# VHH binders against q9y6x5, part 319

Target 1, 379 residues: q9y6x5
Amino acid sequence: LPPKLLLVSFDGFRADYLKNYEFPHLQNFIKEGVLVEHVKNVFITKTFPNHYSIVTGLYEESHGIVANSMYDAVTKKHFSDSNDKDPFWWNEAVPIWVTNQLQENRSSAAAMWPGTDVPIHDTISSYFMNYNSSVSFEERLNNITMWLNNSNPPVTFATLYWEEPDASGHKYGPEDKENMSRVLKKIDDLIGDLVQRLKMLGLWENLNVIITSDHGMTQCSQDRLINLDSCIDHSYYTLIDLSPVAAILPKINRTEVYNKLKNCSPHMNVYLKEDIPNRFYYQHNDRIQPIILVADEGWTIVLNESSQKLGDHGYDNSLPSMHPFLAAHGPAFHKGYKHSTINIVDIYPMMCHILGLKPHPNNGTFGHTKCLLVDQWCI
Short names: E, the ipSAE of ESMFold2; O, the ipSAE of OpenDDE; V2, 0.75 times the mean of E and O plus 0.25 times the DockQ between their complexes.

## First folded at step 14 (VHH)

Design uf27 (framework vhh_8dlx_2)
Fold by ESMFold2-Fast, scan of step 14:
Formats: structure tokens, C-alpha cells, sequence
Structure uf27 (fold): chain B 379 residues (1-379), chain A 121 residues (1-121)
């Protein structure tokens, strides 16, 4: 009886892939639901930051997952995907599954969404899978649908994460139409499987389903490299993150490190932390390092080596190539409605509304998503 | 180019200790986090732990009391100390270089060829 929501992420699904490739199953989903053509994500346009922004409605400086690679100088703790299970990193915000479980005695279920295998404010998703990239989409889907049908208290919020098309986007680059076509067709087939499974189980007409992503992808090249070692000797700083946003922790005076970096490349902007553009909302957190380097779209920062990446993300969030899309279907959503743009932080308050949850303070604006919802006014 | 060479494997009696080494070349070793990973016969890869260029260490909770990872940046060498070895520790042990900033698609960008550890008879 309570409203239910399944949130699905296909990592690195660039919005304009929808215009350049055929998606018969996704188009059938959209035909009877809603499509937001692009979602303006948060800076930096990376996996862990944006996945946590989706479920908290917060900019990275507020939720604390400010990069895929982080360092805290006081505690000397490091964060990366190989050591992401320390609650210390996740405790600066309250994700929606925690709110869901603590308000009105509901359960949450998770298949691999970043943060769901970590106790956050002493609360872990009621049902979850420890992250393992080898687990198939089908197994993730089987667990999610089992939990949606067989839980007490009922699972009202469920998440499902898949690593593609991000892995192939990095390996082949988004301009490799042959390889990207194959990968995207496989993803469309997985969406078809998802819809058929939900129909078979009698869930389809009463479950709200959101399909979205955390970021896009842009083409990189061996002709567009910035060798950081030609700018500054590595003995002057500790590197915390590299490309396309480098996080620099100076071992000497910050101004001296800045002066060595500021004129190094015409394809890289160098910021002292307090000079980072306000539009990024990327300044007010101790995990943001004293100097940040931001490469121009398609440029890769390297350490006197070539790069194997043919595609990358992390760039300026104003770039359309960095934007994902959002599609949704279910009783909360209009049918056959297209919307131009929302901010990624707007997803959280929308999801709270659908589930009847009181949102924690957040950076989203509920008004931006009103036109998607049947129970709201739209001008 | 970038090379990682593991050594120190071999046949070891149960209950004893063994130290593995990884010699790195072709890059500035002191700037990278380094990982140890193993693969037992017929099994998938199991992450053992890593050590950052700041010398902070992280371990698989299942293995934390049994292993110690250390590094010597002056010799470009990574070490894995293993204690109280059991038959279940029989595996090929790999040294791997940390992959900067890319989550959920690749954890490492370069691997050694591995060194075989066989626990007993």
C-alpha cells in the first residue's frame, strides 16, 4: 500500500547517446512516462560524488564525497573505491535510504549503489549487496525484486547500479560508434529485461521507476595531455587526485606551489581553494585540497606517462557532454511528457515527495521537478 | 615502460610466515598507492590491501590480523608480510599500481605477473 520507488543508475550514460543510438526498450519506457533530456550534475562530474548527490540532494562540498579519491590530512585517512567502507567519509549527509528506514518504519533495498554497503549514521540499507563488480545485472535485479515482494517492514525504496556504459566509455571513447553501439544495445536489452521482470511480478503498474545516471563522457586523445611533471617537481606537493581535476596538497608554501602551476598549460585552470568559481559549489569542505587543477574538456593530466583512457569525465558541469538524462515511469509520473533540464540535486526532494518522506535540508528545488508529477501543478 | 615484478613466493609449511616483495620500475613509485591482490586456484581475485604514498594502510577485514603491507620508496619496493599461513592462502599473489580517480571500472592500471605461494604438503 505505501508508495514504492526503484532508482536505477547506468554509470556514465551521456544524455546525447539517446539521440545518436537506438533504444527501443528505453523509448517504450519513456513513451508511457517522462523524460528529462539532460540533468545538470554537480562538480566534479565523477561517480561517487554524483551518486551521493542524487540520494542526498546536496552539493559535494555539503555531503563530503568531493571526489573518487580523497584525503583527510588530520586523520590521515584516504578514500578510493578499494577502501570506501569507512563511515567517516559518508557521515556528512543523510542519504534517502536512511531517512526512509528511520521515518515510519520502512525498509530499503540496494544492489551496489555507492554508499549502500556502509553504515551511515549507524544505519545501513535493510537489504544490500556488498560491492562486487563480477555480480551480473540479472542477479542484482533478482535480489531487488525479491526484496520488493518479500519484506517486512515493506521495501519502499530500492536502488540498482550498473557499471556500463562508463567502463566502455573510458576504454573506447564515446566517438567509437561500433563499440559504443554494441554496449548501448546491451544496456537497452537490460532495460527490457527489467521492465519484463516487473510486469511478470505484477509490480510494473504500481511501482515508480527512475532510470538515470551520474555523468556523461567526453573523447580524450594522446594529443591532449598535460604533463604535470613539466609544471612542478613532485617533491613540492602530495597528489590526492589526478585527472581531469587534480587535487594538490602543498608540502611547501601554498602560494609558491600555485605560482609554479598557474602558467603551466593553456588547457588547465589552476585555483587556490578560495578562488574556485562559486558556480561549482566546490569550496566549503576540508576534503577539498588547497589547490585544484581543472583540465579543459578532453584534456588529460598525466605524470610523465601516456594515458590509456580514450574517454573521461570529471570536467566542468556546464558541459553538455558531462550531463546524464533521467527517465521515469509509474503512478507518480505523467505519461508522454518531456522536460528539458533539471539539476541532479533536485532528484532527492522529488523522491522524498513520491515516498512521503520529510527531506533533510538540501540544495535541490522541488519546483524544478513539479511538471513531471501528476499530483502537482505545472505552468 | 611501467614494470612490477613480484618475488618471494614458493612452498611454505602451514603456520609459518612469508614475506613477498614487488620491485617497481618505469615510474615514480613514491607518488602511487600500491595494492596486493591474490587469486587462489579456481577462484576470483581477492583484494588483500593497499598502502598509500602517505604510508596509510588499508586491509581486507578478513585478512587484517594476518598480513602487513609496507613500502620502501628509496628502493621502489612494496612488501607483503604474511603470518600463520594456511592451505587456503595458496594462491598467485599480484602487485598492482593504484588507478587515479576512476571508480567502479578499474581499481588498478598496471599489474605484475604474480608469484605463486603454495602452503605445504
Amino acid sequence: as target 1 above (379 residues)
Amino acid sequence: EVQLVESGGGVVQPGRSLRLSCAASGFTFSRYAMHWVRQAPGKGLEWIGNIYHTESTYYNPSLKSLVTISRDDSTNTLYLQMNSLRAEDTAIYYCARHYWGEARTSFFDYWGKGTLVTVSS
Scores: ipSAE 0.749, ipTM 0.888, lowest interface PAE 1.2, mean pLDDT 93

Design uf28 (framework vhh_8dlx_2; at its last fold request DockQ between E and O 0.75; V2 from the best seeds 0.81)
Fold by OpenDDE, fold request of step 16:
Structure uf28 (fold): chain B 379 residues (1-379), chain A 121 residues (1-121)
Amino acid sequence: as target 1 above (379 residues)
Amino acid sequence: EVQLVESGGGVVQPGRSLRLSCAASGFTFSRYAMHWVRQAPGKGLEWIGNIYHTGSTYYNPSLKSLVTISRDDSTNTLYLQMNSLRAEDTAIYYCARHYWGEARTSFFDYWGKGTLVTVSS
């Protein structure tokens, strides 16, 4: 039988939550599997981009999902959570579920993972749920496990997405110990439910399961605001994305807009597109706007009338607060092994290996995950 | 203070048309994308569509043929034109301001108190 893999994402699960809170179910999962303590995600550290990086192994500039909010000036198309189903945005890459189900005698399933309800390269997941935030974890889990057990061709790759603890992180801020403890306990309980369900169905021993996240969360404050309206009039640009990485489309001369913004705050870097640091791998895509603003950790870019959150993400991907974790269990993985760090793009070639798929060209390094796998040599 | 006020709701017969308005104040309306959402009795929030500050519009595919969203930046007003109304269109209709960069949580930060639309014979 072909190997099977379930990829699970808990949105916004910061890596150091594992050190600061109790996760009996997750710890048990880790004990019987592997842990990567820190996963360096891609810049910008947002939900859609990083989830697509996980399943493509590509930097954002390469797979084309460069933000949660995008604009293409040529076609005048917008991308956002409310309108994310246009293949136009996704077709610059081939996600792993497409690669998988194009193989003979295999199919893919998805429960609300970004992009899975979209026909990408004219291929949509064999089984999928349209995104609906009101659908419970249990229902998502039920569908995924049903598909894993009863599909023909068999589901060999499945994804499961959950919105917490991201939503709560935004609401309460990651430093709210009382509220976040409650939220994270619920997450651990869901992991318990997942494991129990898999055991009950007889899937646990044969199914590879990866539990990960797309990004972390940093604490924001009303005392750390960068007001763009104090630096530039709104008539001079179109705002495509705001905080903590603002995307600016000038309505006047780009240089003039840049000059008005370049010294707006000591806690914000302003880049012309061509001057974006190479380490971000965030330059070579038309969907990246001519000017981007990058706030320092914990600082919020605001307008006069914009709303604020107590927690946010999207900052420099080198910041530990932006990093998620990765845990895994199954026949492909060692037991009781911990690894310090990998890059989020490294997950893709690893998953391809596990599934016996030929990976598309990607930015991941398979060598970074070899120590996690039982069939590989680890020095 | 940001304020959104919906109007134009009421009782209408099936097959009729209705135009809702949303009056915006307390912010620079012209630089924000705006949304229409609705909530039917006993159901969750349903996204209807939006209009960006660039003029682009997007609609829920299930409702696209029946609704048109427009805006007048000179009067800070958002509109929802609904045609061929059905009983299932009975709901409280809300206008909402777009929030940049949000995903899988809430893609708007402010919304009005809503206006009730009842479609009944």
Scores: ipSAE 0.886, ipTM 0.946, lowest interface PAE 0.5, mean pLDDT 96
Fold by ESMFold2-Fast, scan of step 14:
Structure uf28 (fold): chain B 379 residues (1-379), chain A 121 residues (1-121)
Amino acid sequence: as target 1 above (379 residues)
Amino acid sequence: EVQLVESGGGVVQPGRSLRLSCAASGFTFSRYAMHWVRQAPGKGLEWIGNIYHTGSTYYNPSLKSLVTISRDDSTNTLYLQMNSLRAEDTAIYYCARHYWGEARTSFFDYWGKGTLVTVSS
């Protein structure tokens, strides 16, 4: 039978949560599998960009989902989570489920991973659920396991997405130990349910399972606000994205807008597109706006209003607070192995190897993940 | 501070048209995308569509042929034009302000109290 892989994302699961809270079910999963302590995600450290980087192995400038909010001046199209279904936004890359389906005798299944309810290069996941936040984890799991057991051609690649702990991380902030303890315990229980369900259905021993996330979370405060209206009059630009990375489309000369912004706050960096640090790999795409503002960790950019967020992400990808982890279990993976760090773009070529797929050109390095795999020699 | 007030609801007969308004105050209206959402009796929330500060409009595909969203930034007013009204369009209609920068948490940060539309003969 062909190898099978289930890729699970818990949105906003900061790597350091593993050290600060108890996860009995996740620890049992790791004990019999592998743990990567930190995954260095791509910039910007946001949901749609990083979820698409996981399944394409590409930096945001290469796959085209460069933010959670985007604007294309030529077509006048907007992208946001309320308007994410246009293939135009997703067609600059080929995600792994599309490649999986183009191989003979293969199907893909998806429970709400970003992009899976969109036809990309005229190919949509064989089985999928339209995004709906009201659908329980249990219903998503029931559909995924049904499709894994009852499909022809067989489902060999499946994805499962859950919004927590990101929603609670924003609401309470990662430093609220009482509320975050409750939320993370619930997630650990869902991981226990996942493992139990796979065992009950006879899937556990032959299925490769990856549990990961797209980014972390950092504490925000009403004491750490940057009021953009104190920097520049709103008539001078069109705002495309706000915080903590603001995307500015000038209505006047770009240099004039830049000069009004560049020294406004000691807690944000202002970049002309060409001056964005090379280490971000965030320059070579028309969807990246002419001026980008990057707030310092824990600072929120606002429009003359308070912010209700006590936690946020999107910050510099070198910050450990922005890093998720990766845990995996299954026939492809060693048991009881711990690895320090990989890049989030490295997950894609590893998954292609496990599934026997030829990867599209990508920014990942297979060598970075080979120590996790039983069929590879690790020095 | 931020306030959204819907108006224009009432009882209308099937096949007729109706235009709803939303008056915004307490923020710079022209900088935000704005949404229309409805809730039929005993049903969940249904997103109708939105209009961006650039003027671009997006609609629920199930409703696109039946509704038009527009805005007047000089009067801080959002509009929903509804045509060929059916009994199934009976609902409380809400306007909402677009939420910047977050995926998979919420489309909006502020809502009005809603205006009731009843389609019956």
Scores: ipSAE 0.804, ipTM 0.912, lowest interface PAE 0.9, mean pLDDT 93
Fold by ESMFold2, look of step 15:
Structure uf28 (fold): chain B 379 residues (1-379), chain A 121 residues (1-121)
Amino acid sequence: as target 1 above (379 residues)
Amino acid sequence: EVQLVESGGGVVQPGRSLRLSCAASGFTFSRYAMHWVRQAPGKGLEWIGNIYHTGSTYYNPSLKSLVTISRDDSTNTLYLQMNSLRAEDTAIYYCARHYWGEARTSFFDYWGKGTLVTVSS
């Protein structure tokens, strides 16, 4: 009876993998639902920021998760994958699972979506898993489907997160057809398992399911390194984040640090915070450091060391290689419809509409997603 | 070459304290966050905590009152102070360098060989 939504992310799923690799299960999912071929994500094109943008509809400067690595000089707090549980970092926005759960007679469930194991605004999902990369996709799926079927008040919004193809994309690079074909085959099998489980439990016809991702992946190389130590003494700054967008906290005069960095490499743009391009929407938050370095696509910023990663993301969000896709199926969505592009921040107001929630102020535009929805007139 | 060498392990009586050291070389230690991790016999890896290059420390909640992590940037050395040791603290203890990289993959890019701590009478 109540509308239900499952939001699924496969981390690092580059949009053009759909064209360049075989996905029989995902393609069948798309055939019976909708596809958005390219989702323009937010800068920086990193995991925590973009997952939070999906669920808040906000640019990174507005929701406060501005990178995977952050530092607050006033509180001396650090944010990283190993230290991501402090509500301090997350409380500048209200994610959709909080809004959903605060509605009367609704609950939310989560299987490891970034932030769902944190009590944001003193609220944590009614059912959730603490993040643990060793937990299989099957166990995550079992928990989510159990909660969708067996909870009172009912779970109306659920999230499911998986680390691939991001992990393998970093390891092999997106251009390694042999290894990426094997990895993406496994992911397609997981999508098949997801759909089969939902059908077996009687959920498939009445549950809305979004399968999306946070960003893509670009090829890296040992021939494309930018060595910061060749340009500036390490004692002149505190490094907050490294690559491909470095966050630089000067220890000495900011102008001197900028001047030492500005000509370091023709393959890196150096910005004073006030000079960051407006199109990034990446300026108006104290967590954005005074100087950022933005490497060109496929270039890696290093500290006088080689890099073992063959793929990376975090680059300019105008790059097609950084864009994920979105597919959806369920009673709210058309069947067999393909859409060219939306902004990643548009997903939030669409999800609020599907769930009947009042969206918080956000940067998304509901009109951009109307053509995906059966209850909306497209033209 | 990045190298991390733990020392200070050995046999220690229950209830005693022990301080482990990790000597770092081949990189600028003072700009990296550093971690301690342990593996008990037949068990998986357990994160103990870290210390950032800014001095801030974080601990596994289950161990928070029992351990202290510190660093000496002048000697490129990471320390783990363990107090009130129990038999369950028997493990190989590793130091590891924080990964400047991706979320949801790994916290570390380089590991030491480990030092064995055995808590036994």
Scores: ipSAE 0.766, ipTM 0.903, lowest interface PAE 1.0, mean pLDDT 94
ESMFold2 (binder alone), look of step 15: mean pLDDT 85; pTM 0.856
OpenDDE, look of step 15: ipSAE 0.817; ipTM 0.913
ESMFold2, fold request of step 16: ipSAE 0.736, 0.764, 0.760; ipTM 0.891, 0.901, 0.902
ESMFold2 (binder alone), fold request of step 16: mean pLDDT 85, 85, 85; pTM 0.854, 0.858, 0.854
OpenDDE, fold request of step 16: ipSAE 0.885, 0.883; ipTM 0.946, 0.945

Design uf29 (framework vhh_8dlx_2)
Fold by ESMFold2-Fast, scan of step 14:
Structure uf29 (fold): chain B 379 residues (1-379), chain A 121 residues (1-121)
Amino acid sequence: as target 1 above (379 residues)
Amino acid sequence: EVQLVESGGGVVQPGRSLRLSCAASGFTFSRYAMHWVRQAPGKGLEWIGNIYHTDETYYNPSLKSLVTISRDDSTNTLYLQMNSLRAEDTAIYYCARHYWGEARTSFFDYWGKGTLVTVSS
């Protein structure tokens, strides 16, 4: 019987929410499985970049999805959430569902995970849903469980994506305990529904389930704004991305643009591309613009206007507020084991091991996750 | 204060063409990508297309042959040209400003109130 894996993402689920709110269904899941308390994500700590890092095991500079908004100067193509289906953007890496379909005679299924509705290296997930935010969690779950139970060749890798708590984290900010409590309770109920559905369909005992997220959330404020227009006239550059990491394409000499920006705000670091800190692994890709601005935690870069965001992410990946968690249950995982920290790129080689796939070269370290697994020696 | 005001809607006969306008104010229009979105009665939102500040355009493949998006940065105006209108093009048409760096929460940070296009006899 081939091993099966369902990978679930709740977008923007900050790790410390687990300690500050009650999650009875998630805690029952963890009690009979494993918990990684913090997952150190990749820089920049944004949705598309980190979702693609989870399924490729690569830093953003290596897999090519370096931001949610990108520009390629050679082809003059733009990338954003509304126009994300050009394979050009996704073809710098091979995600796990493609490997699953090509190395083994097995199927993959996807409910809305970023990239799964795009043919990557001429391969699209065997079963998938085109992205549509209005589709309920229940409909996504119904499709995934149907495909896991009624497919030939069998679905061995499945993904399920949900937009919360990210949407509410942006709207209310993570410090709004009343609103966040309601949102997080709803997510816990969805986790309960997921487990119950898998049990009812006879899938639970033989299915490996990973519940994780791409990033956290930090509190923003109208009192913490960096007005880029007070630093530099907009005629000197083309803006590719704004906040909290601004991507600047100079229209004049790069050094002149840098000199106008470098001392503008004590709450923003300004980097020439080659001076970006090595620890970010955010330099070796043509989609990374010549000048990158990085706002301090909780600060928002604006263009002479207010910000609607009360919460945001994209900040330095060493910040605990940017970290998600990982919980897992199934035949591959120990029961009742807690682990402190892994890197988000470590998830890919672990998933390849569970599925019996040979991983493509990646930035993860299998040794970091081996203590989670029953078939590994953990000492 | 950011404002987007759509105009040019109304009742139009099948097969005709119509041009919608969106007047932008309260921000530097030339720095933003701009989008057109519509919502037909009883249906969800449908993205029509966008135009970047570099003048590159992207369209919903289902609509690409039927619409053209353009902009005039000197007048802060976004346009949607629609040709060969059909009854199924009946919808409220919205102008929207590109949301920098966001994914999966919202494509847009500001919307207009919309302009109604009714394709009927």
Scores: ipSAE 0.761, ipTM 0.895, lowest interface PAE 1.2, mean pLDDT 93

Design uf3 (framework vhh_8dlx_2)
Fold by ESMFold2-Fast, scan of step 14:
Structure uf3 (fold): chain B 379 residues (1-379), chain A 121 residues (1-121)
Amino acid sequence: as target 1 above (379 residues)
Amino acid sequence: EVQLVESGGGVVQPGRSLRLSCAASGFTFSRYSMHWVRQAPGKGLEWIGNIYHTDSTYYNPSLKSLVTISRDDSTNTLYLQMNSLRAEDTAIYYCARHYWGEARTSFFDYWGKGTLVTVSS
């Protein structure tokens, strides 16, 4: 039977949580598998962009999901969580489940991974759940394991998405040890449930499982606000995204808007699109607005009001607080191996290798993940 | 302080129309996308639709022919027009402000307390 892979994401799981909290179930998983301590995600460090980078191996400027909130001035289409099902937004790349289904006799299954309930290049995941935040982890797991065990053609690629610890990270902030300890212990228990379910169903020994995340979380404060209205009158621009990366579409001359913004706050960098640092790989896409504002870590851009959030993400991808981790177990992976860092775009070509798929052109480097795999020699 | 106050709910007969309002205060209303969401007894939240600050509207496909969302930026008011009401439209209706840049954990940063619509004979 062909190799099988289950890709699991716990949204907003900051890498250093592994060092500051106890994870007995995750540590047992890692003991017989591999751990990548830091995954350097793509800019901007937000949910939809990074989840799509994991499954395409592309920078955001290349796959087209450049933010959680986007606007296309030509078509006048908006993208957000509530209207994310238009293929227009997703069609600039080919995610791994599409490639998996189009190469030979294979099926894909998905429990809520971003994009899996959208037909992309006229192909939707063979089995999927429409996104609904009220659906429990257990129900998602029950569906995924049912599809992995009872499908024809066989499900060879499956995804499972969970909203925590991101929701609690925003609500409490990552420095709230009491609340975060409770949340993270519950996630570790869910990992224990996942492993137990796979063992009971006879899937554990022959299934490759990757547990990862899209980004981390940093502490915010009412003492660290940047009031955009003190910089510029709102009549001069259309706001496309706000914080911590503001996307500005000028209604007047771009240079005039830039000049009003450029020296407004010592805690915010202001870029004309062509001046965005090359290291972000965030420039070559029409969905990236003419002016981008980037707040310093822990600073929130607001519109003359307070902010409810105690934690946030979206900041510079060089920040360790923005990094997730990657743990994996299965026949493709070494046992007890620890690796320091990979790029999030490297996950895609590694997964293609495990599944025997020909990857689409991508920004990942297979060499970066070779040491994780039993059938490869370290560079 | 940001506040959203829904009004216009009540008991209505099947087949009738109803217009809900949401009064917004404490922020520059014209710069935010605004949403309508409902929750029927014993069920989860159902997204109805939203209207962007650019005037673009998006609707739940199952409800598109039955509802219209509009806004009056001069009075900071969001509206939901509902036509051909059915018993299954009985729900608490919430006005919500779009959460900039956030996905999958919090779609909205502020909610109203809701207004009850009961569709019965």
Scores: ipSAE 0.646, ipTM 0.840, lowest interface PAE 1.5, mean pLDDT 93

Design uf30 (framework vhh_8dlx_2)
Fold by ESMFold2-Fast, scan of step 14:
Structure uf30 (fold): chain B 379 residues (1-379), chain A 121 residues (1-121)
Amino acid sequence: as target 1 above (379 residues)
Amino acid sequence: EVQLVESGGGVVQPGRSLRLSCAASGFTFSRYAMHWVRQAPGKGLEWIGNIYHTDDTYYNPSLKSLVTISRDDSTNTLYLQMNSLRAEDTAIYYCARHYWGEARTSFFDYWGKGTLVTVSS
């Protein structure tokens, strides 16, 4: 029977949560599978960019989803969570569900993974749910498990997305042990429900399951604000994204805007697009604005007002607080193996290998994930 | 103190038009995208559309032929023009401020108390 893979994301699940809280169901999953302790995500460390990097194996400058808020000056199109369904934004890459459906003539199923309710290269997931935050984890899981039993053509790739612990991480901050403990216990219970459902349906022994996330979370404070309006008058630029990475489109000379910003705060780095550090792989795309501001960890850029966020992400991808983890179980994976670090772009070629798909050109390195797989020689 | 105050609701007959207003204060209105959202009795929230600070508009595909969103940055006012009103358009209509750079946790950082529109014969 062809290999099957279920890819699960819990948004904003910081890797260090595994060390500071109890996860009995996740630990049971890991002891008979594999754990990657840190996944180095792509910059900017935000939801849409990293979810698309997982399924394409590409840096943001290559796949085109360069932020959660984007603007294209040529076409005058805007992108945000409320208007994310224009294929224009997603068509710079080919996600794995599209390759799965076209290359192997197999079906894909999706419960709300970013991009799965958008036709990309004229292809949409065979079975999908339109994004709706009100739909329970149980309903998403029921649909996915029902679709995984379809055989004409077989569903070989399925995705499942859940908004927590990101929503609570923003609301309470990751240092709120009482509230975060409650939220993370609920997530562990959902993982227990997932495993139990797959066992009851006879899917568990033959299904490869990956549990991962797109980014971590860091503590913010009203004592760590950068007021952009104290640096520059708003009439000099158009703001495309704000915090912790501000995307600035100048209305006057670019150098004048840069000079007003560059020394405004010791807790913010200001880059002309061509000066963005090479290590970010965040430069070669028209959707990246002419000036980018990057706040230091835990600092929030504001427009002459307070911030309600107690936690945030989007910061430098070298920061351990921005890293998620990856756990996996199934016939493709070793049992009881722990690995220290992979790059988030490495997940895509690994998944292609498991499914027998030829990966599109990508930025991942298959060698980085070889030791996780039973059919590979790890020397 | 950020405030959004909706007005212009009331009872209207089917087939007629209605214009709602949202008065914004406590922030630089011209810098933010603004949204209209509604909630019919016993239903969830339904996004109607938004208008960016560049005046570009985006609409819920099921509603785009029936509504127009506009803004007046000189008076800090957001508008929703509704045409060919149906009984199904009965709802509380909310004005909401765009949440910068966030996805999947919240679409809006502030919204008003709403204005009730009742479409009845």
Scores: ipSAE 0.725, ipTM 0.879, lowest interface PAE 1.3, mean pLDDT 93

